Miniprotein binders against a7ua95r516to809. Designs and how they scored, part 19

Target 1, 294 residues: a7ua95r516to809
Amino acid sequence: ASLSLLSISDLVPDLQFIFFWMSNAIEILYFIQQKSPAYMQTIELMDDKAGSKESLLSATISANEEAMTILEEVIMYTFQQCVYYITKTLYVVLPGLLDCNPFGTEPSSEQCRRAAGVCVCAVCVMPEAVRRVVSVFQTTSDLLQQYQVHSEIQSQMFAYLFFFTNVSLFNQLIDKGPARGWFQRSRVLQIQASVKILLDWAKGAGHNHLAQKFFAKFCSTVTILASPPQQLSQMSWKALCAEHPSLKPVQLHRILTQYQLMAELGPLPIWQPSSEDEAYIYRTVDLLESFENH

## First folded at step 3 (miniprotein)

Design r3
Fold by ESMFold2-Fast, scan of step 3:
Structure r3 (fold): chain B 294 residues (1-294), chain A 105 residues (1-105)
Amino acid sequence: as target 1 above (294 residues)
Amino acid sequence: SPERALEFAELAIEIARKLLEEGDPELALEILEAAIELLELAIEKTGDPELLKLAAEIAREAAELARRLAEEAEKRGDEELARRARELAERAERIAREAEERLRE
């Protein structure tokens, strides 16, 4: 089986080894940083019986600097490997989030009472596609906690995972959305609900700030598409640009064009691009986002 | 993954060797301990003859490095460090023998 066909559960043993190495490298790096001054002081206080004290001091500094460089490279490498495995899994499961229906068949009220209440029924309602994405994030969080990885590195990892998720979802929606019917209002509301589940998970996990920062483009897109026609038709191009600064002119124009088509709205002067933006609404090379800018 | 564990074990041995060469046997021991733990895990989880052969080779390298570390510790008069290094050498030799025995089967 290729990596793209594996579930997150299948990758846990490999991820455990990588997190083990990352955690140990971080711990050793901090030990060198913390204890190096005290050790250097001990060398300085020694009697130089052989005239070699300064040579030993120089050698110790050099060895510690080289060890720190190697440890930093190990931390970087293990971080990149974790990101590689996790994003490969995310890429496979993310398109399902755009196709699922969070408003699907709900358990009966009697089933909810028998099953010990609203919380159990709410868990049963979560689509499998959304659960798979949440499971990837939760497993990542669990492994980072299990191996006591420093909070700064945890934040960097989730920043990249959220960035990747945002780019992947945005590109899928823009590129494949028209053919898949994803721009239809009913579908957009389903997508919005699914995204809310992910954002609620991020908030519960303590990553609300990162989620707000890195999901901005996709959230802006879904917000525009989910807006009632009466509300959106009252907004000027300038007002939309100000409210959704993460969207490029070509992206905003494409989204509004799809909205006009789906809502059966005629041309509206208030959505006319500014003179400075007119050239940019035709830049199709800027339509899709790059995975390389983080 | 046993393959990943062996890759990291090899990297750790390289780092430990460099630290020992540069006069930091205490840190070299700690990193070498991590390498031996990875070797133990790889041996436990694999039945692949090629991986067992590789594990045995890496374990032999770890044992040799641990013996060199013990000699350096003894020359420094650090009997505790020497004792720990000798224990690591024995653990590494045990791993090598286990991998070689399973390879024969």
Scores: ipSAE 0.000, ipTM 0.189, lowest interface PAE 15.9, mean pLDDT 77

Design s1
Fold by ESMFold2-Fast, scan of step 3:
Structure s1 (fold): chain B 294 residues (1-294), chain A 105 residues (1-105)
Amino acid sequence: as target 1 above (294 residues)
Amino acid sequence: SPKEALIEALEAILEAIELLKRGDPEAALEVLEEAIRVLERAIEETGDPELLKLAAEIAREAAELARRLAEEAEKRGDEKLARLAELLAEIAEAIAELAEKRLEE
């Protein structure tokens, strides 16, 4: 009944169609780029009778340039449509990642596992909310592989999806976190475990470097919030800035302020930014990340 | 192959548009007639519905460029160029419709 997107599975037929169009447009573009030099050599070697050769050569150059422009626009359009539908689906499922508990007791009954002859006790179960996010990434990967989309385009797709996920999760945590209780230490540890499952999927899919690059801000945020009070209180403002370069000073200060409030670390702030950095505390536009300027 | 034929047809349609931009409508019509023959052959040879959908989309993109050319020609007072560009747009749309009819089979 709703016009909103409910799951990636609902979009698979439309996405299959768009990926097929994109893949074929890429192949045609590549073919024109490969064929064009040989075809132009043929024209250049033609005997110029009645002045037709120069006209044909000029027309062929222009036609090839326009064909490549049209195909690039088709590739861009289909890529943007895929990104639009996939990110719209992600936006619906991502908040669940901030509210789920990967340390739940069901349905896994496993108590101990072996690794290199050593027993490891307890493992995280993939929560349904995390599974929904992973399913979007896995379905995207499967479709790109099914239609043999060029690896450069695949990398660009996941770069943007990881960028979008990072910005969405960071903004939701910063904006809604206080009201939702997401800065409570128990909740932060659950968020950290859920993010690790997502990053482990990316590593297994061959996208570890992209995930490390584009999740840096959210990972820094969760790392700070999950830090023990004793460890974090011993670090200076300069040391924290150096360890978390992906965070803007205003973002780091907001995170530390929330950490101090939730940990009940006393009436005075432990972390003091420099006088220059203090100017950022009053810039509301710098607190949340933009989906456009990254 | 059908895919190679689609590339040849695309190149020919774009060549016809460029000839029209350069003020050579007779050459544009000759190239366009050949493009139609190549596209019709490609559409008949392929049994892949998704390739036929691609052919239709390529033809529609060519029609959109032809409409842009017609608008620019009108702004510059070139009535002959505008008429020919509109004709190219209609022909490209007909090619798209041909591919779509083939999909129904």
Scores: ipSAE 0.000, ipTM 0.131, lowest interface PAE 19.6, mean pLDDT 71

Design s2
Fold by ESMFold2-Fast, scan of step 3:
Structure s2 (fold): chain B 294 residues (1-294), chain A 105 residues (1-105)
Amino acid sequence: as target 1 above (294 residues)
Amino acid sequence: SPEEALLEAFEAIAEALELLRRGDPEAALEVLEEAIRVLERAIEETGDPELLKLAAEIAREAAELARRLAEEAEKRGDEKLAEIAEALAELAELIAEKAEERLEK
């Protein structure tokens, strides 16, 4: 009895319905917004036949207010449903990105250190785990274009999808990383290469600004973990905080502690938190990110 | 108004899809059937080409959902529900054609 993995392809018909409803609700909302002022002016200019003008104005205002409220609720609900099903699919495929070897062959730590970008430059075909994630983003983009969804809503959707991806990858790495060996240098370099493919896709799709904003935390984490010991040991706590402002003190401290263990730099922390941050490194409730939209 | 009726049909189709996802194809069919009736009335009442175009698109979407309901009914062995869902899909397609016919005139 095999477990069936949800595929974005399996959800396309359902997503098409929801995107269709969202697009049409937006169009109806736009129609009411554009036509309502002209219709109200027409009523105002009407010859009043025994008070019918006053009654018609009141009825029109009430009907427009109700219709606008319902349309806004429909748009919000359909947007949330799209995001829900897309992120549910992402959640299932994202851990594969952390186990993926984009170099195709098992690299030595030296090869990984020299060729972090090899998966983009030398590999002719995208790794399957990365392709699954990219296909979710590409399918979303295709549906938004097919149903001619307004660019502001497209930006909001990708903002949330990138936010969700960043939180999911960060939490998986921090929570499960030690048990799965994901903090090993060779593994981190493979993760860095895989993430670069996702970011390159986002740039090509016109979402570079959103990707830079919402992937900041995970990118900072991977950058620190991929840093050579010689470089990282020369940086102070304050310098690291300044270079990685997306990381909370407890998150940065956990990352550096894991790095120190992997690099065998000694039992005592090299990176001492500032007195300003010392209390915050023990706030375990702030270690993992929330999936609640900011 | 035709705009209100179109919105009502839209909401009903969304509700029907949610019921189908929850595993209640009988409830989904009832909601979809009402949505199609509301949509037919809206098409008859409006002369606005933009609204007729939207109504035709919504009607075709209703037809697709009705065919999905028929497939789910067949998987459950409910031949009667499958026949009703297929008939509803044909009705929705006919309504879409009526809206497109009015667009040409």
Scores: ipSAE 0.000, ipTM 0.127, lowest interface PAE 22.8, mean pLDDT 76

Design t1
Fold by ESMFold2-Fast, scan of step 3:
Structure t1 (fold): chain B 294 residues (1-294), chain A 105 residues (1-105)
Amino acid sequence: as target 1 above (294 residues)
Amino acid sequence: SPEEALRIAEEAIRLARELLERGDPKAALLELIEAILELVRAIRETGDPELLKLAAIIARLAAFLARKLAEEAEKRGDEELARRARELAERAERIAREAEERLRE
């Protein structure tokens, strides 16, 4: 039996403690960096008999270096603990994002009738699975802000969380997608809408640059899968690669192959490279990918 | 590419985490070794500060997991596995420091 399902809410007390220690260590480190020059100047102004000032200065430098090393180790350790527990929670909730439907059911005509006519009232509600993922990011943001963690550390944490999320979602979609029906157009549109909720959250939180950078591979994948067959069939290989630079050509071809196998899309023309040069480059990349993945 | 190497490293860490939780520390160690190899490749190939920062974070996460692996191996009486896991944790920490030092140049 493995560990029970963990909620981010269940981890908040422990995370608060770890963030508290990390924030304190950062503050102390910053204080030493800021005050060390002033203290050294104080020693310099001290009345000196041969050797006494030099001894004190050397001892102070050594003590400061030792303290800074210990504080850096504490910061790194607490950062890794936070990342470990947060990503452990993310890992559990992320697969649900690929199975949920973020589109609301259209309300009955009786609910959305207006005097000027019948107005279709359609709403997108956040599914529980998406809410769980957003909750992890929001709780992390709240804790970083509550303990006033330096912005550089905040950026590093979200860079990693977005990178982790992107890799996890991409790998699950590619590895399990065909068997789970996730490549079906209707399911891909649901996935795309769910991912948009995450990206919108990141933009609102001030992390748009990091989200755009580190979600690129998964976003390209769902964009391709959501594209109409006619649009994809009209694009050259060069154009497809240029539109999706985050995907390796071999990955792009595998995605397109799976797309063509979907029954609900009907018969699609077989996609092939448009020129001998493109075919040659593709074969070379395929061999390198096979070697790299061994 | 450095991004692809980091992706492979992260996938290996994810598999290592799963394997460790399922009680297969030997398989978990092999995945962590793969993660370290890809991290070294990414760090050698990149000049992008954000990718170097990511590589450092992933390397320290690998070290963290390697330490947990060592603890689990010790509980099972596998002293050799525990020793290898501790060595891997130290190697991962050195790799993280190398990435961080490049950022300070």
Scores: ipSAE 0.159, ipTM 0.653, lowest interface PAE 5.6, mean pLDDT 76
Fold by OpenDDE base, second read of step 4:
Structure t1 (fold): chain B 294 residues (1-294), chain A 105 residues (1-105)
Amino acid sequence: as target 1 above (294 residues)
Amino acid sequence: SPEEALRIAEEAIRLARELLERGDPKAALLELIEAILELVRAIRETGDPELLKLAAIIARLAAFLARKLAEEAEKRGDEELARRARELAERAERIAREAEERLRE
């Protein structure tokens, strides 16, 4: 009940604080790392007045090492907290993406309604369910830029968020898809269109490579399911494995089996797994993606 | 004394770790900045011109960060954090000025 009320907007004040500290800690750490050699060299060049130099050098080294260790811990902690809050928000909004009909007329966002005109920006024309997901990513991007977070940390943040999103969507589609009718061609085409909007946003935001890499499994699944029966029934197991290398044999087998049931196709010998893959198609432990393998 | 300043810095670092363990990265960062300032103060007391220059630079950075923290705390209505951050900024600015003055002598 309480999780359903959590919007990214409600978390912005807390996230702003965490991003501020993360950015500052990175800046301080970088400063210490860059200046510490000069510190030590300067102390080493001082006249040894009564053995005070060695003591000062040792104390300075120790203090810098401890300071850097604490800064690294602050950076890691703040990063983890950002990921925690953002992924909680994603967890709430991602299921809506699979149920979304992007071809329907949905009302414009409240934010664009306050502007004295019909906003035709890419975000305003998005279906509500897609817009909610994009809003999480856009807010994250805006905060990272606002606080001038180091580019490597930005890349790591988006890599994890895209990974999390892919695992969540893939697992939901594989586990609940048959029961919810998400394997029906019309529903698959809706999902494909919604994912395309998200990928187009990621491309526009400069994250195209990361999005292509981390959404590969979900996109492959949707692509197979969106394929016409006449086309897919002509593709061999080996051809499908080659075209969709992100899918494990057990995953591909599950998708094809559910597709066959949905399309009311008879047994297709060309979809028979190779002798090499036959042992792996029954590894149900590998069917769903893990959140721990990142 | 430089030895006293180092002890103060070590204590501040210890406190920062304890605050991190408690899940308060904000307070931890403040204590860490304070520890860095005490270390800079210890280095400044050596009287070496190159160390004084370095001390001034680091103190200016600490002052800037502390002021930004104070501004952010004020916007949030965290008066206690804002007060502590302002005090650190003033201390850092004092350290910077003293180091710069000694460089002119």
Scores: ipSAE 0.015, ipTM 0.372, lowest interface PAE 6.4, mean pLDDT 81

Design t2
Fold by ESMFold2-Fast, scan of step 3:
Structure t2 (fold): chain B 294 residues (1-294), chain A 105 residues (1-105)
Amino acid sequence: as target 1 above (294 residues)
Amino acid sequence: SPEEALRIAEEAIRLARELLERGDPEAALIELAEAIFELLRAIKETGDPKLLEIAALIAEAAALLAEILAEKAEKRGDEELARRARELAERAERIAREAEERLRE
């Protein structure tokens, strides 16, 4: 087997074939749907003296329905294969996003002289780990455009990729964050800046609505952890639940507990769960998100 | 080569579109199936497990489609179309079987 982790670039030839087949199946399905009425009309005008018109109509309807079912199955399978290979690549590169520093090193005087505009020290750059994730999304977008895949299917693909990314990042942060120091305020701010780069890419690609929907849980988590102690201490449990509805009670409780442990300045209020939520804050089976839809 | 296989598939899709415009969806589907089988033959030669997975699925779908077309053509008394469709189904089934066997290896 390969000893190196597969990059998205290594998958491009394979993905090109899958996208080609998916796109062609979609196009043929569309043409059958568009041409079927005209074809049926032609049969209806046929001379029935041969005693075949009714049989021909029934056979044609059945054949069209069977062909459409097969094409839909091909589209579904090729879509699932694309998602599988793309998410497998994402799974490898996503953890790096939590360890990268997008604020980087200040530009040298040489880099400042090379810059055409104002000489300013760069405080936010796209680190390699973020570039790897963006490259996966950009390559996917390029392939969907190259093979002229319908916008609805493009939206479904990015909905799933954003869902997968959100779950992966959230689970990594919650499960491994305490041991890795990822809940420290300075690290959280770095994570927030890295995620903003991904969200800005999604907005530029026309997927802002999908990004807002599917990154809600991870964005809520990072927003809470990045909040100043003075601001967060003024919010009740009920107010936090209302502002962050994507978080389950056990998830919100765990995040706030980590925030309290990292607080260095003054006492923070103890956020008390509502009586309705008290039973749910200890349900560890609900702590991590599932990769399954529905 | 993969590029040559793609060109063959593109030409078949163009021909299928022309047949659909002339009101012959059965002939269009048969032309598409033939192109798919030629593409699968070329893909199979590469030995890439990912391409073999795709080849197996598409060959299975093509075989089923060809069998359905053969049944419908036979019921309509179009013996020539039924014969061609059955030949395509047999070829597709063979390709699917061979691709599945290599995936198990």
Scores: ipSAE 0.011, ipTM 0.368, lowest interface PAE 9.3, mean pLDDT 73

Design u1
Fold by ESMFold2-Fast, scan of step 3:
Structure u1 (fold): chain B 294 residues (1-294), chain A 85 residues (1-85)
Amino acid sequence: as target 1 above (294 residues)
Amino acid sequence: DTSEELRQRIDELLREAERLMEEARRLAREGNLEEAFELLLRAIILMIEALLIARELGDPDLIAEAERLLEEVRRLIEELERELS
């Protein structure tokens, strides 16, 4: 299975169609909500000489309630399908973000041109792995804008996408990180720079609040792992818990254990969990995050 | 195996959607525009499901058929909206 076959660009026709129908269903729902009261008033004002007024009103109420239920189901279904396709694409491209190096190497003199005594790099672009992830978010944003999907639905979409991204990145780092070398300081700094690019994109797109909320766990993890040994060794367990409330005791304990192994802190004591947290630092079932939003 | 089961599922969904469309046309001719509208919306759900499965299979004929039916139901809904206005 080629990564190119799972590109967001390959899904654009499907996504365009689903967004089109979601937008139409929302518009029809608003039409029924807006026109139903006016239509019922028209029925109520008509001559009930034939004795049909009450039966027509009852039938109209029933039909409108059924139609609204169906439209809500269509909106929910199309929303779920968009999320399915987008997150399926994200799942494939996200691990690359943990392996890429966003710090460019100095280009050779032959690769740079000079203008007015200044050396100018011909190309300064986002790393390919990061670009793939940003492209998924940007394409989603473009489609939501193209089909004029209501801003509330747009916010719900990006809330879920950021939630999914955070869980995927956190779980990949915790579960596969030790074997992949991702806890090495140089790798952590690269990961930190890569996630900064995603957060900057979200801010530019008007989703800074959602990004801050839903990326909190992964950002806390990377912040701790990127901390200098001198700084981190001066922080107590309680101080770390207070600064990183999104992390569960077992998650914080695992992160600090990995940090100690990579930092070669020698005979220095390990961070001591509080007596209240001591029972929870070994809850392996709580180590990885669920993809269900709690 | 799964490919044949998915093709059968698409066929079942599209046939039920067409049945709902024909029933909606009958109701619309009888002046029951709101019940017709409800059935067309129900048909859309089935057609969207069929399209998504057809895309996963990569069958261009099934994709085209689902897209054709969705365009047809969209036109019927527009006609009903005009009659309600």
Scores: ipSAE 0.006, ipTM 0.278, lowest interface PAE 10.1, mean pLDDT 75

Design u1w1
Fold by ESMFold2-Fast, scan of step 3:
Structure u1w1 (fold): chain B 294 residues (1-294), chain A 85 residues (1-85)
Amino acid sequence: as target 1 above (294 residues)
Amino acid sequence: DTSEELRQRIDELLREAERLMEEARRLAREGNLEEAFELLLRAIILMIEALLIARELGDPDLIAEALRLLAEVIRLILELERELS
């Protein structure tokens, strides 16, 4: 990568330190949870020669409960720090995904995926912009594996990273898409192909269910925009809402309006919102997604 | 290791952890919160090692002491994190 560009590699030493401490805290919490019952039984069975058995047991239980609570908070803190640094890096590289053209490498990517491991193949073949995004996910996966972080924590990490990616891409497309030309059919098909590479990486990494759940909104948006005019013009508002439940009425209306501007349809389709949905279309506060409330 | 060597190791670890905690408190008072936080994280690992050795020895007094000190250093880490955020 260029020395003038920020890279996930620049953050690896800091991330290694944080993952190291998170892994240690998790191991200690697990140790205390597993050993505490047996140890408490040992104290209970002790000969109370000095009359100190109850005070020792009480003090040990209190200290143990405090330690476990604080370890849980340390795990949460280190998790939040990892998320902060990783998403900060993603924020810089994600817009590039919307501007790249993966079609020149599509046959090679497919062949490579079948011959080698999915993650390795995807990184070596795909466009630079997509490679940078995949590199962030792959480096995160590698660090989680290197420090043997529990699978539940790994799942929570990727759940949030996919959530962040979905919100970032959706907001970029809706807010900046018209000015950037991203709603042009050729560009939408390129975006769809790039997203497929990310989803294929997630599937290969064992995170298919998380990717399907957290990319739903952006995938729905791209699917609608890439739909053939003949197919889309035959669908009612109700049918579109049913097929794309992740989209709010104002979001769906904006997407369909952009579709009408890009495609020559004859006769032009008119998608009438339900009376229940019509009120929400005028509330612009619901157009973009929040990183905090979703 | 013998039980005596393990007890000596626990004492060494707890002494070093207390030194790091004292240095961290000094740095925090001087406004060097990031460096103070790092030293407290180092102290926690030493106390955790002491706790694991105490558990292996099966000494209830050492286990109780290690757990109490571990709770204290972690509490300080959370307090410092609150100041950094």
Scores: ipSAE 0.013, ipTM 0.267, lowest interface PAE 7.4, mean pLDDT 74

Design u1w2
Fold by ESMFold2-Fast, scan of step 3:
Structure u1w2 (fold): chain B 294 residues (1-294), chain A 85 residues (1-85)
Amino acid sequence: as target 1 above (294 residues)
Amino acid sequence: DTSEELRQRIDELLREAERLMEEARRLAREGNLEEAFELLLRAIILMIEALLIARELGDPDLVRELLELIAEAIRKVLELERELS
């Protein structure tokens, strides 16, 4: 059986087991941390001239240190397993987000039919592809709440999931985008709207800060591609880098050169780096995002 | 208060600790996690009391064995929870 081929709903029983174990380990760790100081104070108050108080205190410290180490290992392992299953599911559903239309389907109004050149899409809806991604995040949130996992660990999990989503979307857009037409303005606006749905979900879930931090690279890329060519051609390299600090110079250069090739720029002059800028750009050789580079 | 009597006392503490751990396992299966954790801590406290008696006996090998038993009890509790699903 391959877990990466299953929907998030199909993984819920396995995830429930892992979250149950993780929650229990966290609670035991918290209990030891909360009760151990009180017990150590009780030991310290004991009248012990022979040194048995020192022995009991030393034994308690040693037992607590070993217990904490084992519990931390269990928490880390179960955390990694949850992230593994959830990111495997995300990997399958994320590509659809780049190739969907959140502005709705073809309008069926009489006005649009009678005036064949005029189309008004008045409603922005959640496409099935976006719904699948949101469902993964929502199911994760629901399970964390069901097992009452501490908010710090919830934040760490969503930080990782947002980081993974950002990396996956960025790499797909940069690597495959030009060939799939994703650099076209209409498609970029659709991608931007789809990403906004994810960011709005994150804000509603209490993770706005994490989403802003970990989606920065992909959001900067989409912002550049959605920018009027006239404005981009008038900006200096220094200004472009300052506007998009989440992008490495070589990544920004690749985006701009591919945008110039794929987008209709009209008669405006194309952006050109100086010789100094060019040397700086090519000293940064990383073209794709990886987990090791963030 | 002979070494034999003190070793018997250690055995009594360890038997009570085992009973508490079994009770904690039952409570955990029933979803009473908070009470289960309290019983687990109480069991560990009894094992530490046995450790204190072992130190008074002047038996460093027994002291080391009891420290290992306490660590194993914690590990076993975590394994028990994993097996409940």
Scores: ipSAE 0.000, ipTM 0.194, lowest interface PAE 10.9, mean pLDDT 73

Design u1w4
Fold by ESMFold2-Fast, scan of step 3:
Structure u1w4 (fold): chain B 294 residues (1-294), chain A 85 residues (1-85)
Amino acid sequence: as target 1 above (294 residues)
Amino acid sequence: DTSEELRQRIDELLREAERLMEEARRLAREGNLEEAFELLLRAIILMIEALLIARELGDPDLIKEAIELLIEVLRLIIELKRELS
């Protein structure tokens, strides 16, 4: 069985165990943090056992400190395991998002605007590739709710999943895009529509702020590539950097170079890098994003 | 009595947790690390329930006993996971 055939549903039993472990550890940690002061006060109010009271307090403080340290390690470990399993599943399904067609037919400017307005309409069907990605996010959300994981941990989970999705999509588009035709205008508009479905899901799930923060690089890339030639040619390099601060000079240069080629705007450079950025536009090592830096 | 029934329930939960820990140690020695891990997770659940009941009773001795057992189970879980990884 190939990993490319795995769905999120195949990993649900493993994920259920890990979420169960994490939820229980968080609850015990919360119990110790919140109830320890009341417990200490109860010991201090003991009158008849004053001779053993000091020893009991000391032992309880020591035990609580050790328990908290161990619980924090368990929470960290189970969180990392959940992230590992979920991102492994995302890695398999994300490339499909760049090849799917949410419009069902070749889009025109008018049809794209209608489709964007009618994406709320029942006649619009979510592409299977997009549905697979949404299913990973929805299953994660469902499991976090099922095991009553605290909202702060839920936010950390989706922050990382959005970060991972952004890096994966950006790297796929930049690295493989030229060979796959993904920089062609019709394809970029399809990608933009698909990404909007993911962002709309995140907003509905209460994670709009996280989605805006962690999808910034990929959204900037798609926004630039989807811009009409007349509009984009009127923007300076500095204006593009100001509007898209998440993009490194080499990344912006690569995007604009591909745009100029695909739009057939001629061989003369339209977007001149600032003198400060000229040293960095050819730093190939900075082209692709790391999964370890956000 | 509700209070006496709750104390009996705590005792039952802690005894079962101790039994699960001992069974987990046996399974770990036999090389069945995955099943041992599962039993230790079940022990944690029982101890969470015991801690919640002990807290409602306000009994410092029971809370101390449950916390000490919890520390032991968590140490075993961490050691087993390091072994599995």
Scores: ipSAE 0.015, ipTM 0.289, lowest interface PAE 6.6, mean pLDDT 76

